VHH binders against F-box associated domain-containing protein sdz-33 (sdz-33). Designs and how they scored, part 12

Target 1, 300 residues: F-box associated domain-containing protein sdz-33 (sdz-33), of Caenorhabditis elegans (q9u232)
Amino acid sequence: MATVPFPILCLPDFVLQKSLKLMGVVEHLCLSILSKNIKQLIATLKGYPKCFSFKFVPFTSLTVVGERFKHFSFRFDIDESSQNANLRSYTDEGTYITLTVPGFTVKHWIEHVAYVLCRNNSIKLVLWEPNIDEVYEIVKDMRTVEVVIVSSEIQSCHLLKLFPSLRYLGVYKAPISAQILTYNLLHLEVKTKVTLNDILISNCSNFSISGNDVSDKELNFFMRSWIKGSNPRLTKFYIRNSLRVRDPYLETVLFQNIDYIETHKKIYWRTFEISRPDGTKADVMWDPLYNSYFNMTVQH

## First folded at step 4 (VHH)

Design l5 (framework vhh_enristomig)
Fold by ESMFold2-Fast, scan of step 4:
Structure l5 (fold): chain B 300 residues (1-300), chain A 123 residues (1-123)
Amino acid sequence: as target 1 above (300 residues)
Amino acid sequence: EVQLLESGGGEVQPGGSLRLSCAASGFTFSDYEISWYRQAPGKQREWVSTITSGGYTNYAESVKGRFTISRDNAKNTLYLQMSSLRAEDTAVYYCAAGDYELWSPEEYGYDYWGQGTLVTVKP
C-alpha cells in the first residue's frame, strides 16, 4: 500500500533545524542531496569532530568517526565506464540503502560527506595497493593528515612529497625507512620489523610498535639513551609484543644503570618513573605477567 | 594475555548450516571491531564479514544473504551463522580483532588473530 510522503522540505527553518537534530546520519545524507538549503542547514550541525577514514581497497569505502567508537561505514558502487559512484550505507541487519546523485564520483561523495557531517576537512587514508597517484587525485583537495600503509610497494619519499600535511602514519606492510623515521610525525605506528637503531633515530612524538620482539636489554639501552637526550620530540613510546608468551621483562634488566622509582604496582601492570638530569620525567609501564606490552609516557 | 578462540567448524553437506563462535579474552571486547576471515587451501586469506563496536555489519558479496555476523558483548563472543553452504566456502575460518577504524584483508591490519576453525563442505 502507498503512503503519503512527509513534506520535510516545506518546513520553516526553525522547525526544520529541530527536526534535523532528531534524525540520524543516513537521514541527513538522504535529505542533503535533495536541497541546497537543507544541505547547508545540516552542515551547520556537523555531528562528527574527527577526521573520517577513506579506504580504496579491498573495496572502496568511507568511515565517519565520532566519540566512544560511534561511527558509520559506507561503501561505493562504481560504474567502471563512467566512474560515477553510488554510496551504500549498511544497517545492523546487513542490509543497505543506496544513495544516488547523477554525475557523482567517489571524489564528489567524499567532499559531500565531509562537508555535511565532519567539522574538519581532513582525512585518513588506508592504502592497500601501490596506486598512490590515483588515490591522490581523489583526495588532493582535502588535508591528508593520516595514512596507513598496507602495501609493501609504496615508496616513502613519494608518499611524503604527495602528503606534506601528514602527521599520523601507520606502516603495516612496508619497509620502514630512515625518511619516514626522521620525519616530524605526530604519531608513527609500525607493525613491520623495527630495530633498536630505528627506534633511536625516530623523530616522531608518539611511537607505537606491534608484533616486534624487543628485548628488555634493548629497552634498557633506549631508556638510557633517552635520559642522555635522544628522541627529543618523544611524548609516548608503546610496544605491543607478539601474542606468544615470552620471558617476562626483568625489572633489574630494564632499569640497569638507571635511577628509578616505582609509583604503582598492580597484577596486570607496574608503573615506574625515570628522570633526565634536567628534571624531565617519564612514566614506564608494562604487563608483568605476559610481557604483552611496554609503555613509556613523557611528562611535560 | 589476549586470546581469540574459534570453534564450531566441521564437515557439512552442500546446502547445510554451521554456527562458528569466537571467544575473546584479555581486552575490552565491546570496544573493538571484530571480523571473520577465511583461507581456502592454496589461496590467500580473504575477508568474510565485520561487525563494529557500534553494531554495524558488512559482508563480502560472496556470502551476503547466506551468512550473518553477530556479537554478544556480555559473553565476549563473536558468531558467524552460515547457511546455504557451498563447496567454495571450504576454508579455515579466523577471528580477528582490531581498532574500530582499521580494516585490512591481511593479518597485519589487525592486532589480534585466532588459530582458526576448519569448515569442510563435501559433495
Scores: ipSAE 0.005, ipTM 0.224, lowest interface PAE 10.2, mean pLDDT 75

Design l6 (framework vhh_8h63_2)
Fold by ESMFold2-Fast, scan of step 4:
Structure l6 (fold): chain B 300 residues (1-300), chain A 125 residues (1-125)
Amino acid sequence: as target 1 above (300 residues)
Amino acid sequence: ELQLVESGGGLVQAGGSLTVSCAASGRTFSSYEMGWSRQAPGKERELVAGISWGGSTYYADTVKGRFTISRDNAKNTLYLQMNSLKPEDTAMYYCAADEGPYFLEDYSESEYDYWGQGTQVTVSG
């Protein structure tokens, strides 16, 4: 063991903590592999982002998203014979720093990065390929998987059985199944085709869809069904439309046979209120100039 | 409910400057990722500038070096300082916010959760 201790390891704890607060994430990761005490100190820092996301493509990269326009990209160099992995941390210029710890596998690195950088126990997985069983073996027993994005076809029953704590699901490249729709998710985002029947059987609290396949008549049917008690867990229903792709939303079609009140009328947004017989109210809103969204939010 | 209200738009001569502001109410501003998008007549909406809750910024190539995005967490206000304005900058400018990236990678303008009603900026030739 011919390692020279870094000068920072010799500093008193209060000086170390001040120094660490002035350093960036890459420097924190470098220092965290040198000492258990430094690893623990870095993990207690309050300045780090509250949410981190891990992308597996297939297992050669890890992206930690701390801020909207700032993420930390890591790639694994895996030795196929030992399964030992080195972690490469990339800069915006395409240069990188290689982190090496004897005996560390991909799983050890994900655990280490999550411990050092992630303030909560939540992990987000992005599944680009149908490799869910392999991903599960890496993340099981580490942290709670609450967010999953699927960009490929994955068997719904298998996904839900492997990740029973799932609260947020994004479906970007696969048809949505009735099993996912009826599951008690907090948030479901679908970027594939959604039918009226899919909306009516959904049991999620926040349902976000993309596309213009849902007609004004179908939205009218959905709203009338909601007034009669359908979708009791729904708090928000949101449609994102491509700009200028659809015909304008028609008030006369949307609210046919619905008692409603217009609460706000602006050039770029209109807001209406609808009510259930029990007094529960919902706000319905869209932008009349571009028709870029339709939003229905249940009032508390 | 988070509400975003833009202000400060108006008519400006080419080469001039204008600052548009966005006041946020209803929720803690400092935890939000913020952005400015614009839409000109006959054009698609584009993300012009963005700022994270940690202060990291993004600028579209069309405005880089001319526009500056900033946030004042004490006043719950987002700003876009627009310098060297061109007729091509004429658009409705929209303030946008979300609670930070729980989906992977950086969002486009279409992925923001909350939007304001917009403020019109018109640059005369």
Scores: ipSAE 0.012, ipTM 0.455, lowest interface PAE 7.3, mean pLDDT 75

Design l7 (framework vhh_8h63_2)
Fold by ESMFold2-Fast, scan of step 4:
Structure l7 (fold): chain B 300 residues (1-300), chain A 123 residues (1-123)
Amino acid sequence: as target 1 above (300 residues)
Amino acid sequence: ELQLVESGGGLVQAGGSLTVSCAASGFTFSSYDMGWSRQAPGKERELVAGIYSGGSTYYADTVKGRFTISRDNAKNTLYLQMNSLKPEDTAMYYCAAEYGSDLWFDESGYDYWGQGTQVTVSG
């Protein structure tokens, strides 16, 4: 308790509430373990609007997420014999504070942090190893809305059955399966190789692909297929090509046999529009120098 | 031509300091998230530090408080300042670039890797 002054716990409720609003995350967590009444008061403040993320291995950690790029990360020290866990908060200077509650496991800490700091009971998982059953036991009472798989293997059927609330899926090493591609995700992010056929059968709303070398001929085929009704749920399609792609896409190849119009002309920010027979339109743009990206956004 | 070239590695005594640099060319450096990974002989590559295009930083627990990552967008250069070096920090250090990500993951998350610069810490 070295970071939290004991005298503040003796203040009247209205003064205490005012004082609590001036404190940081570590102070709130320290105070929340001292008293049930203080825990409830801190919980009413709901300091973080976004769901937190949970990373299980190789380090068991918990991140609470604020505005873009701002976060607080905590590390778990687990006693393997008892499964009791202590929570560590680190600073950039290498110092840390350790929070200890007798009998608390990783699951108890996740529930405590969610209750005290976060407005949502939703969680994002980052999985470095394929021990999904162990992770599920920890987070089963929360809504898992986002999963990022860094491991080389995915049990697609098992993953989707354990996390029916899944909206965002990231796949960074494992081969992508047709089962994942055809699932009704809001956002699918893939950093492994995908084929044109994989793109065409995808049923996600926002499809982000990186580390691939997609040609202007393949993108032309995709766009012509979209015009004919493929990918009906698609709202955004983004490709970040590997840095090995050097020559720019050719407009004449990209739009071969496609009726298109240029909407606004800016140097290197040329935007184009394509349309379906039903009147649905999409905006298209790409990196004119290195083909580093291709972006297509559907207007609905 | 897209390139990442690391430099500044060398021999240093335990407790000493060293700065490694990465010169980037052939792309819009300021739009890329940058990182440093290391690989010791016989071990897997480990991400030690990252810096987002917006300036926010990430550090692995093994280096927090000892290493500082920074970038100079005007010079297209990434830096890693290493203080309080330990023999366990001995590794080949690699520069990496990734476009438009707000999350740092293993090597598969990066678009490009340099050839590396060797850092050797003697006890």
Scores: ipSAE 0.000, ipTM 0.212, lowest interface PAE 11.0, mean pLDDT 75

Design l8 (framework vhh_enristomig)
Fold by ESMFold2-Fast, scan of step 4:
Structure l8 (fold): chain B 300 residues (1-300), chain A 121 residues (1-121)
Amino acid sequence: as target 1 above (300 residues)
Amino acid sequence: EVQLLESGGGEVQPGGSLRLSCAASGSIFSIYEISWYRQAPGKQREWVSTITSGGSTNYAESVKGRFTISRDNAKNTLYLQMSSLRAEDTAVYYCATDLYGEFWGEDYDYWGQGTLVTVKP
């Protein structure tokens, strides 16, 4: 059971409301399991407007994300026979507290935390070799799901069928099918090998690629294709190359047969602007020393 | 949290060699970028080497040419082969992986308990 700092349950409602606004996430969760009235009062505060994250490997955990990247992480201690779960929270001092509610499973805790702390009933799932059907049963009643799958293509395809309203998908194992690439996601994050053709057929709005080696000639072809109307939903395109390419990206190669304008110049920071015939503009920036990244952002 | 287990440390003379191992829990080892760090007595923790899931490697200048990082995904094990050891290499060596930080821009370090390497004449 959670420890309380003083007998808060004995306070008048107006004093209780003021006290709750000064407390942190861990204290809110501790109090929320002690009283239905306090649970409802804390839920009205809705201090965390962002989605919260679930992680299922190597252990089941829960992260709540607030404004300015403040976050709190919890770990589940699961009884395999009953599937009852306790929520463990660690403090900055290296101590921990355990929250226990009779009969609570991981699903009950997820629903409780989302209700008490989050403004929207949305989550981000991080899944490392999970049973997809089991995960679906946990979160199917939640209104918005953003998902990261890091296991296999088969599980990713199955996930798109189960969650047709997915906004975010991460794929960390090859191969990536055309079905996934052409799906109309808000964000697609890839940490496995992709080809130029994979990039060109993608229909996501924000495309982030890590661990790939893409040449300046390939990026030139992509940019020329974008100017001609490819990837019409694209707002951001980012590549982090796995290793420094022997030959640095050359401005003359990257922008061959492209009309461009340099907007900012520093030793490690140069920004260039390219345009479509319809007036749509994009900003291009890359690492001129090591080719460690390439970034393209479409202007609004 | 202790999810990584380092081993292979010990005492060795200058110019000697040691191979450190880091055993990871679970079948997910092959998808993580894993690094070796070290901390000498009274000094700050120093990055030593990193290996990506695809096998790409990077090294700190102080160990380049002397240390080799490798991984065996079938055994869920990371290795650091250390040769031409110097007194300055004396430290507790840690393996670490960021399992979750990239998704939210938050930093969750999963550190092992460390293994002591002592280089003495």
Scores: ipSAE 0.006, ipTM 0.201, lowest interface PAE 10.3, mean pLDDT 71

Design l9 (framework vhh_7b2m_4)
Fold by ESMFold2-Fast, scan of step 4:
Structure l9 (fold): chain B 300 residues (1-300), chain A 121 residues (1-121)
Amino acid sequence: as target 1 above (300 residues)
Amino acid sequence: EVQLVESGGGLVQAGGSLRLSCAASGSIFSDYEVGWYRQAPGKQRVVVASITYGGSTKYSNSVKGRFTISRDNAKNTVYLQMNSLKPEDTAVYYCAAEIYGDWLPSEYDYWGQGTQVTVSS
C-alpha cells in the first residue's frame, strides 16, 4: 500500500500511539482498515478537522475541513451492480490513491472516514440532486447533522423532519417554500432570487442571500418594516454580491423616511445605525467602492 | 479553506500578451467555479471570463476571441491567457472562486488580492 510500515502492526498500543502521531491521513486510513485496535487509537488522536462535509452527486464526494485551513478530499468509485465502492484519497498535487476493501459500500467508507477522522464533530451535508431519503439512510446513525446545503428545494421541507438538530440550511434553487422561510433556523442562506415578501416572512436568526438582486427601495421597505417589529428573531441580514456587479447602494434611497446615524465613513466601508422605538439598534454596512455586500446586524 | 493568489500582471505594449495565474492552496479546483474579474480606475468590477468545474467557459464580449481561460487541476491553478492587449484592458485583475453545490458559509466567494495589468499605447 501507500507508505505503511508492516512492523507497526506488531507494536504495543502505547508505542503505536506515538508512531501514529507521525503519520498522515492516507496512512491513518490504510492502517485503520487493517486493525480494530489501530482504528480506535487513531480516533483518539488530536489534530484532525473540526468540520466534516459530505457531498452527494451521482458520484459521491467527501470533504473534511480543519482549523488550519487544510482539507482532505475523497471520491467514491461505485460499482452500480453490487453497490461496492472504492475510495479515492486526493493529494495536494491533485493526484489520488485508491483504497479498496472487499464488500465496502459508500456507507461503510463514510462511516469509516467519519469515525477515524471526525468522530466527535457534527457534520455538514451537501446534496447535489441526490435522494434525501437515501442520504439519510447513510448518515442517520453516524453524527449530528447541523448544516445542510441543497442544490434543489424539491425535498428541502422533508429534511427538516429527518434532521432535528439542523441549524444551518443553504438552498440554491428557486422558489424557496414558506415552510422553510418560517422555520426557526439559526442560519438560512439562499443562492437564488428572493422577493421582498420572502425576506419579510423569514423567521431565521441569520439570513444570507447570494447571487440575488434586491433593490435599494426593497431594502428600505424591509428596514422600515423591521423598525415596526418585523423579523423579531433576526440577528443578521446579509447580501453577498461578490460574483455580481451592481449599481452603488444609495444612502438617500436606503434610508428614506428612516431616522439614522452614520457611525463610520471610510473608503472601504460605511456604517450606519437605525433603531426601533423600544431601543433595539441595528448596524447597517456596505462596501462603497465595490458594493460587494450589504450587512444589517442587530445589536443585543 | 481556499486561498487565492494572482500573479503574472505587469506592463505590456498594445498588441502584446500576458498570462495571469490564479493559484489555490489546499483545494481541488475541479470542484470550484472560477472567474476572472477586472476593475479599471473609477469603474465597477466587471466579469472577464469564467470556467466551471465541468470545464465550460464564458467570456465577456469585450475579450471574446482574445482571452482564453483554462485550468490545471494537478497544479490547483487557473490561467487567463490575454492576447492582442489594448490600452482599454488596463485594470486590476482579480480571481474569484465559489463551490457550486458544495459550500460552507465561511468558504463561499473567495477573492484574491488582485494583480495589476497596464497596457501602454
Scores: ipSAE 0.011, ipTM 0.268, lowest interface PAE 9.2, mean pLDDT 74

Design p1 (framework vhh_etentamig_d1)
Fold by ESMFold2-Fast, scan of step 4:
Structure p1 (fold): chain B 300 residues (1-300), chain A 121 residues (1-121)
Amino acid sequence: as target 1 above (300 residues)
Amino acid sequence: EVQLLESGGGLVQPGGSLRLSCAASGFTFSDYWMSWVRQAPGKGPEWVSGISGSGGSTYYADSVKGRFTISRDNSKNTLYLQMNSLRAEDTAVYYCAKDLYEWGYEGFDYRGQGTLVTVSS
């Protein structure tokens, strides 16, 4: 009386879609390899987040970050002689399932995962210690690279040439060049040393600096320069100061020779308004007790 | 806005102990993997330890296994790193990182400013 297992590939589309919505990522990846029809059905499912952040980490790993706190981690087992790759799909417990497709390289897997799981045509690259050229060869014909985070040493002109659609750049240990600072990025995040001159020549819209001890005198000079028209693209400027120094910024030093208005006063933050002669306004906020941050946001 | 505040670093003798803390805000702390990442002077960043959102799973770099313990208190939105049997090679700035899943090193998106640990006589 034993029968052949019910073939999921033979289900009507509406039943198949309902069945697929009850399955997890590994099952979706497995089934999409078996059938072009299922691959297309999975790609149209409403069960996956609309805004996948596709992160490529080139230590033979790939992370797909979904909306609502979903993370999918993959690693590759590469055969050095053939360059064929097997995909490991990881659970939150650190266990994994290995997926094998004859002839698939790392690039084939990334394309497959991106097609099936990511509805976003933009990708985010997190480059811990990789060769940028190797990563570029994998992603160049697949998706637009809008976000790059680098911790490895980079040649700035080469990075910008390879990724002309770059909107967000994070620089955590690489040297910062005038080319990067003057490039019209939407967001530049820096965790290396930054000088006042670096701030003044920056052409990004959102500038975030961490681990730097920028003085209240330097911030005063920056704000006075901004009032006179420097940093015309700037919408947000954020500094996270070193917490080893407990002296707070002094209002009298920060706003020396600046016409300002205090708009909000609370413990651990105070908000002030400064203006350009043309009527453009900015909100300035800092931690007055611990000198832990400084924030400036330009109003429309 | 996501904020991470590290504390607890300092100067300590070889063989000594330190406890690092990270106060998190701007996101639902219990929903995210958290990690500690360190960067020694003149070197690249090194992942040290990771903990699941519930605290049920913990992972360690081989260089710190048996000496360091990662933990979290979701009621206080705080991440901890207990560091025992410290060595000169542990000298680094230690960063609290959000969104670093076990295998991916993605925590760079939301790194704090760091706390300096110096192991020296």
Scores: ipSAE 0.000, ipTM 0.173, lowest interface PAE 13.4, mean pLDDT 72

Design p2 (framework vhh_enristomig)
Fold by ESMFold2-Fast, scan of step 4:
Structure p2 (fold): chain B 300 residues (1-300), chain A 120 residues (1-120)
Amino acid sequence: as target 1 above (300 residues)
Amino acid sequence: EVQLLESGGGEVQPGGSLRLSCAASGFTFSSYDISWYRQAPGKQREWVSTIYSGGSTNYAESVKGRFTISRDNAKNTLYLQMSSLRAEDTAVYYCAAEFGYDLYWEYDYWGQGTLVTVKP
């Protein structure tokens, strides 16, 4: 492409750097495709986003997460014959800006955006019924895939084989398998049915569940098992329930045959402490204001 | 409680037309981008069209010039006007809305679908 001189591109480097710091993410992305020098300069700026996610289906899209809960979503317009892709950024008015680079595919754009804007070295994938092998071919040469969200049935052993660095897994609409439960994940979030046995065999550090399938009697069994040494990697276990308020007297069922101490009492929430024989302690609480049915955090 | 309900599917001859509807409830319909998807037997789910909250539209290459997406914010309803239907348009058609983020992860809400069959 012929380089058309813009006033900003004619400024001395120190003035150019100051001008770039006043611009937003979309402006940085637009300028980054015009010049190798500007691309490298923008990549060194301190105010770029913290992480990004790649959503392949139903749209091929990319979300970049910035400061103060701000995120930027881009969608790809793909030419079926050439697989060349344009990147679309939508404005608050509902119109969009199209970024075009001859020969750029979805893979080229993800690499470019990750280099220019992303502080994080990891990539997050969101899978809505794609061919997992096709998605792998797009991301395999890029950043380490540490976060995956699945909303469809995917073979667990194949997923783990393709993404051995997986640390965070979200299972939203697919059944959970024993292979996933026993894998050494930092965080496992499950929005489908979970049984007591699933909890007991889990080997993740942070386990988040949405829904009401686990009873207080089952949570009691789990806590008694934890006291005896089960789930040694567990640091947090969280159950979100926006529909059920915990009965104040249910603590007697929850802590049956458990030695516990109430460590904090407020008008609307309470915190309890349980301990292992070796002195390891965990805090148990629930908070109706934050839709928390059960929250267990292992101390230190 | 987010709910999407599709209707308007049926059997049609090649070259015919159908109009699909999607009734939405449980969220502020006018504030969200809403899309049509389809899934033919033995195939992956395919994006068909999106209408953005601001009124702009986008279409899959396979349906451009044949399908028209529209919305009625007063009725919380999404439409897909399909013309020049082909055998390859045979599929279950789904309505989908993107609602919110949890830990920076997007949620898509889907209806149960409506079947369109194009028979020679």
Scores: ipSAE 0.006, ipTM 0.179, lowest interface PAE 10.8, mean pLDDT 73

Design p3 (framework vhh_etentamig_d1)
Fold by ESMFold2-Fast, scan of step 4:
Structure p3 (fold): chain B 300 residues (1-300), chain A 127 residues (1-127)
Amino acid sequence: as target 1 above (300 residues)
Amino acid sequence: EVQLLESGGGLVQPGGSLRLSCAASGFTFSSYEMSWVRQAPGKGPEWVSGISYSGGSTYYADSVKGRFTISRDNSKNTLYLQMNSLRAEDTAVYYCARDSPEEYLEFWGEYDAFDIRGQGTLVTVSS
């Protein structure tokens, strides 16, 4: 069992609240195990954290992203025989504090951390080759899952059925199914091979691609297609090219048969504006020195 | 301050073996779970293997299970990957990674599940 040196549970409510405000996250997690009243008070005093991240295998961990970019990092120390888990809180230097509660499994800890620190916040899942059904059983009763990152091949139909509120998807394995590409995602991040056709059929608002060497001819075709009305939900299109330098992007090729205006010219980047017939405009920017990225942002 | 330096890659024939090393500095190595992550040309990163902070538990991707062995020497701050029965599909840049808290970054495209600091070591499997 988790123990506290100071007998805080014996304090009057107004003194208790003041004392709780002076304590850190580990102390709050520890104390909230000891009484329902303390748990409720702590949940009330905590601000709204921005993100709750659960990474399931190879090392089960939790990350809570709080206000002002504060991060709280937890790992699980799992007893193989009982499946009971201890919660470890880490610092940047690798030191940690261990919280122990008899009978607590990974699921109990996730529920406790989510309730105390992430009340009314969505969950981010990171899946490194787990059984997706087992992960679903852990999180289904807790919070809406809006962010999923997968490094292994998954059944797209099954993923979307289990997480219908999905807004953000990261995909690290090819091939990417047409079902995922055409789904109404707010953000789609791809770190695997993608084709021009995959880009053209995508229905996400923010499309980020890495690990591809997209040519200036392909980008020209995409931009001309966008001008004609393709990708109507698109607000941002970002490509991080492979660091292998091939040939620099040529302005004459990128904007062939496109009416454009150069808006800014700096040493390390150039910014251009293109327009649809309906007056919708987009800013286009790339790194002319290394071709390391291409960015297109639709103006509102 | 935190440094991870990979070595041991090279050209090897199918069925051959290589041993990769990762020298860690700037942090308490024995307090972190460590992983090997690889990236084939034009593809995203693939988790390969992981090891607990003590070395008592090891984990492997199905694609390498039975062929690769992860190990660590906490007294030398070094992580190892013994690769046997190598296949053309194993051709990639291999990175060692400190298991870091999953972070939701302001810019989604910069998201990474592992703290990868080094340049990696290239493994090419061909005849």
Scores: ipSAE 0.005, ipTM 0.313, lowest interface PAE 10.7, mean pLDDT 73

Design p4 (framework vhh_8fcz_2)
Fold by ESMFold2-Fast, scan of step 4:
Structure p4 (fold): chain B 300 residues (1-300), chain A 124 residues (1-124)
Amino acid sequence: as target 1 above (300 residues)
Amino acid sequence: QVQLVESGGGLVQPGGSLRLSCAASGFTFSSYEMNWVRQPPGKGLEWVSGISYSGGSTTYADSVEGRFTIIRDNDKKMVYLQMTSLKTEDTAVYYCARDLEEWLYGDSGYFDYEGQGTQVTVSS
């Protein structure tokens, strides 16, 4: 903005700090563009506790996640010939203002927003249909902690080469590959079809599966395999089943040929314990009414 | 608590129409982009449509462009998907999603948070 309410830049530092604390996100972004000293001062104020997310779709957007689910949504107006970008900052009423800086690209804006609001720490990527190399050029100087794949055309081996420190991966549309399954992730969430063999070869710590109709016989086989030492890195296995068209899980089928004990019984769920020969224990819980979820958590 | 509740699904013949609804609660609805995503039987998730939080901008997957319309009512905290000229390929569970990242990290404590979905079956 060319016009600033009150001549804020003429105030002593202690009065300036107090004034800045009374302003909103849009004002902070505007003032940070006008002065490097003010940019540094705003960046020292209490920031946002969560990392921000950057979504690449036919349109490009940036979401900053604040405390208690407060979100700030930004969108980019990109000049395709110059790659210069204007930033739209939205209000709670759904109106927006446009921020313009000569020569700023999407990369410049992401770095500026991250520095001012999130201290340039970490980013999540949501990949719908972008060229992954183009995306990488935008975010390569940031710490990418999470990627979500919503495009069947993204090449898994290339993605993992570009983001070797990736800890969290979501695969929503692309077929799941052995390369992704065997990669040393902390969290893998899959919403495409998976087989029992895919589950058994997985090397992630927390494995979440959604939209698959996994049978109680398949879960029984998995649990028996885990007891025998499969999936040694696994700490949590979670399935969110389709809520319509599903046979109810039977306790007698789930635990066939497994020694188990019931540890907790409530109206809406029951918790059971299974053990490995080495004494490692896991808690098993599912929704007996709808089979909407199955959860297995390894005790530490 | 954050909740998304989908409704309006059902059995319909090819060429028919349905209107899906999503009721949101527990968050500042007007501050978020909203999306419809679907999961056909035995397949992965497909993004269907998105709407800006003002309702001034909409986007659609190529497979539904010209047949589906996404609209929102910020006063009622509702998102709708008007579906016309339905095809057998549109058979899926349809989900309302506030943010894909928030939908990713649902666990037993956040089951109701991501929405339960509504089944659409298109068959002769």
Scores: ipSAE 0.006, ipTM 0.201, lowest interface PAE 10.8, mean pLDDT 73

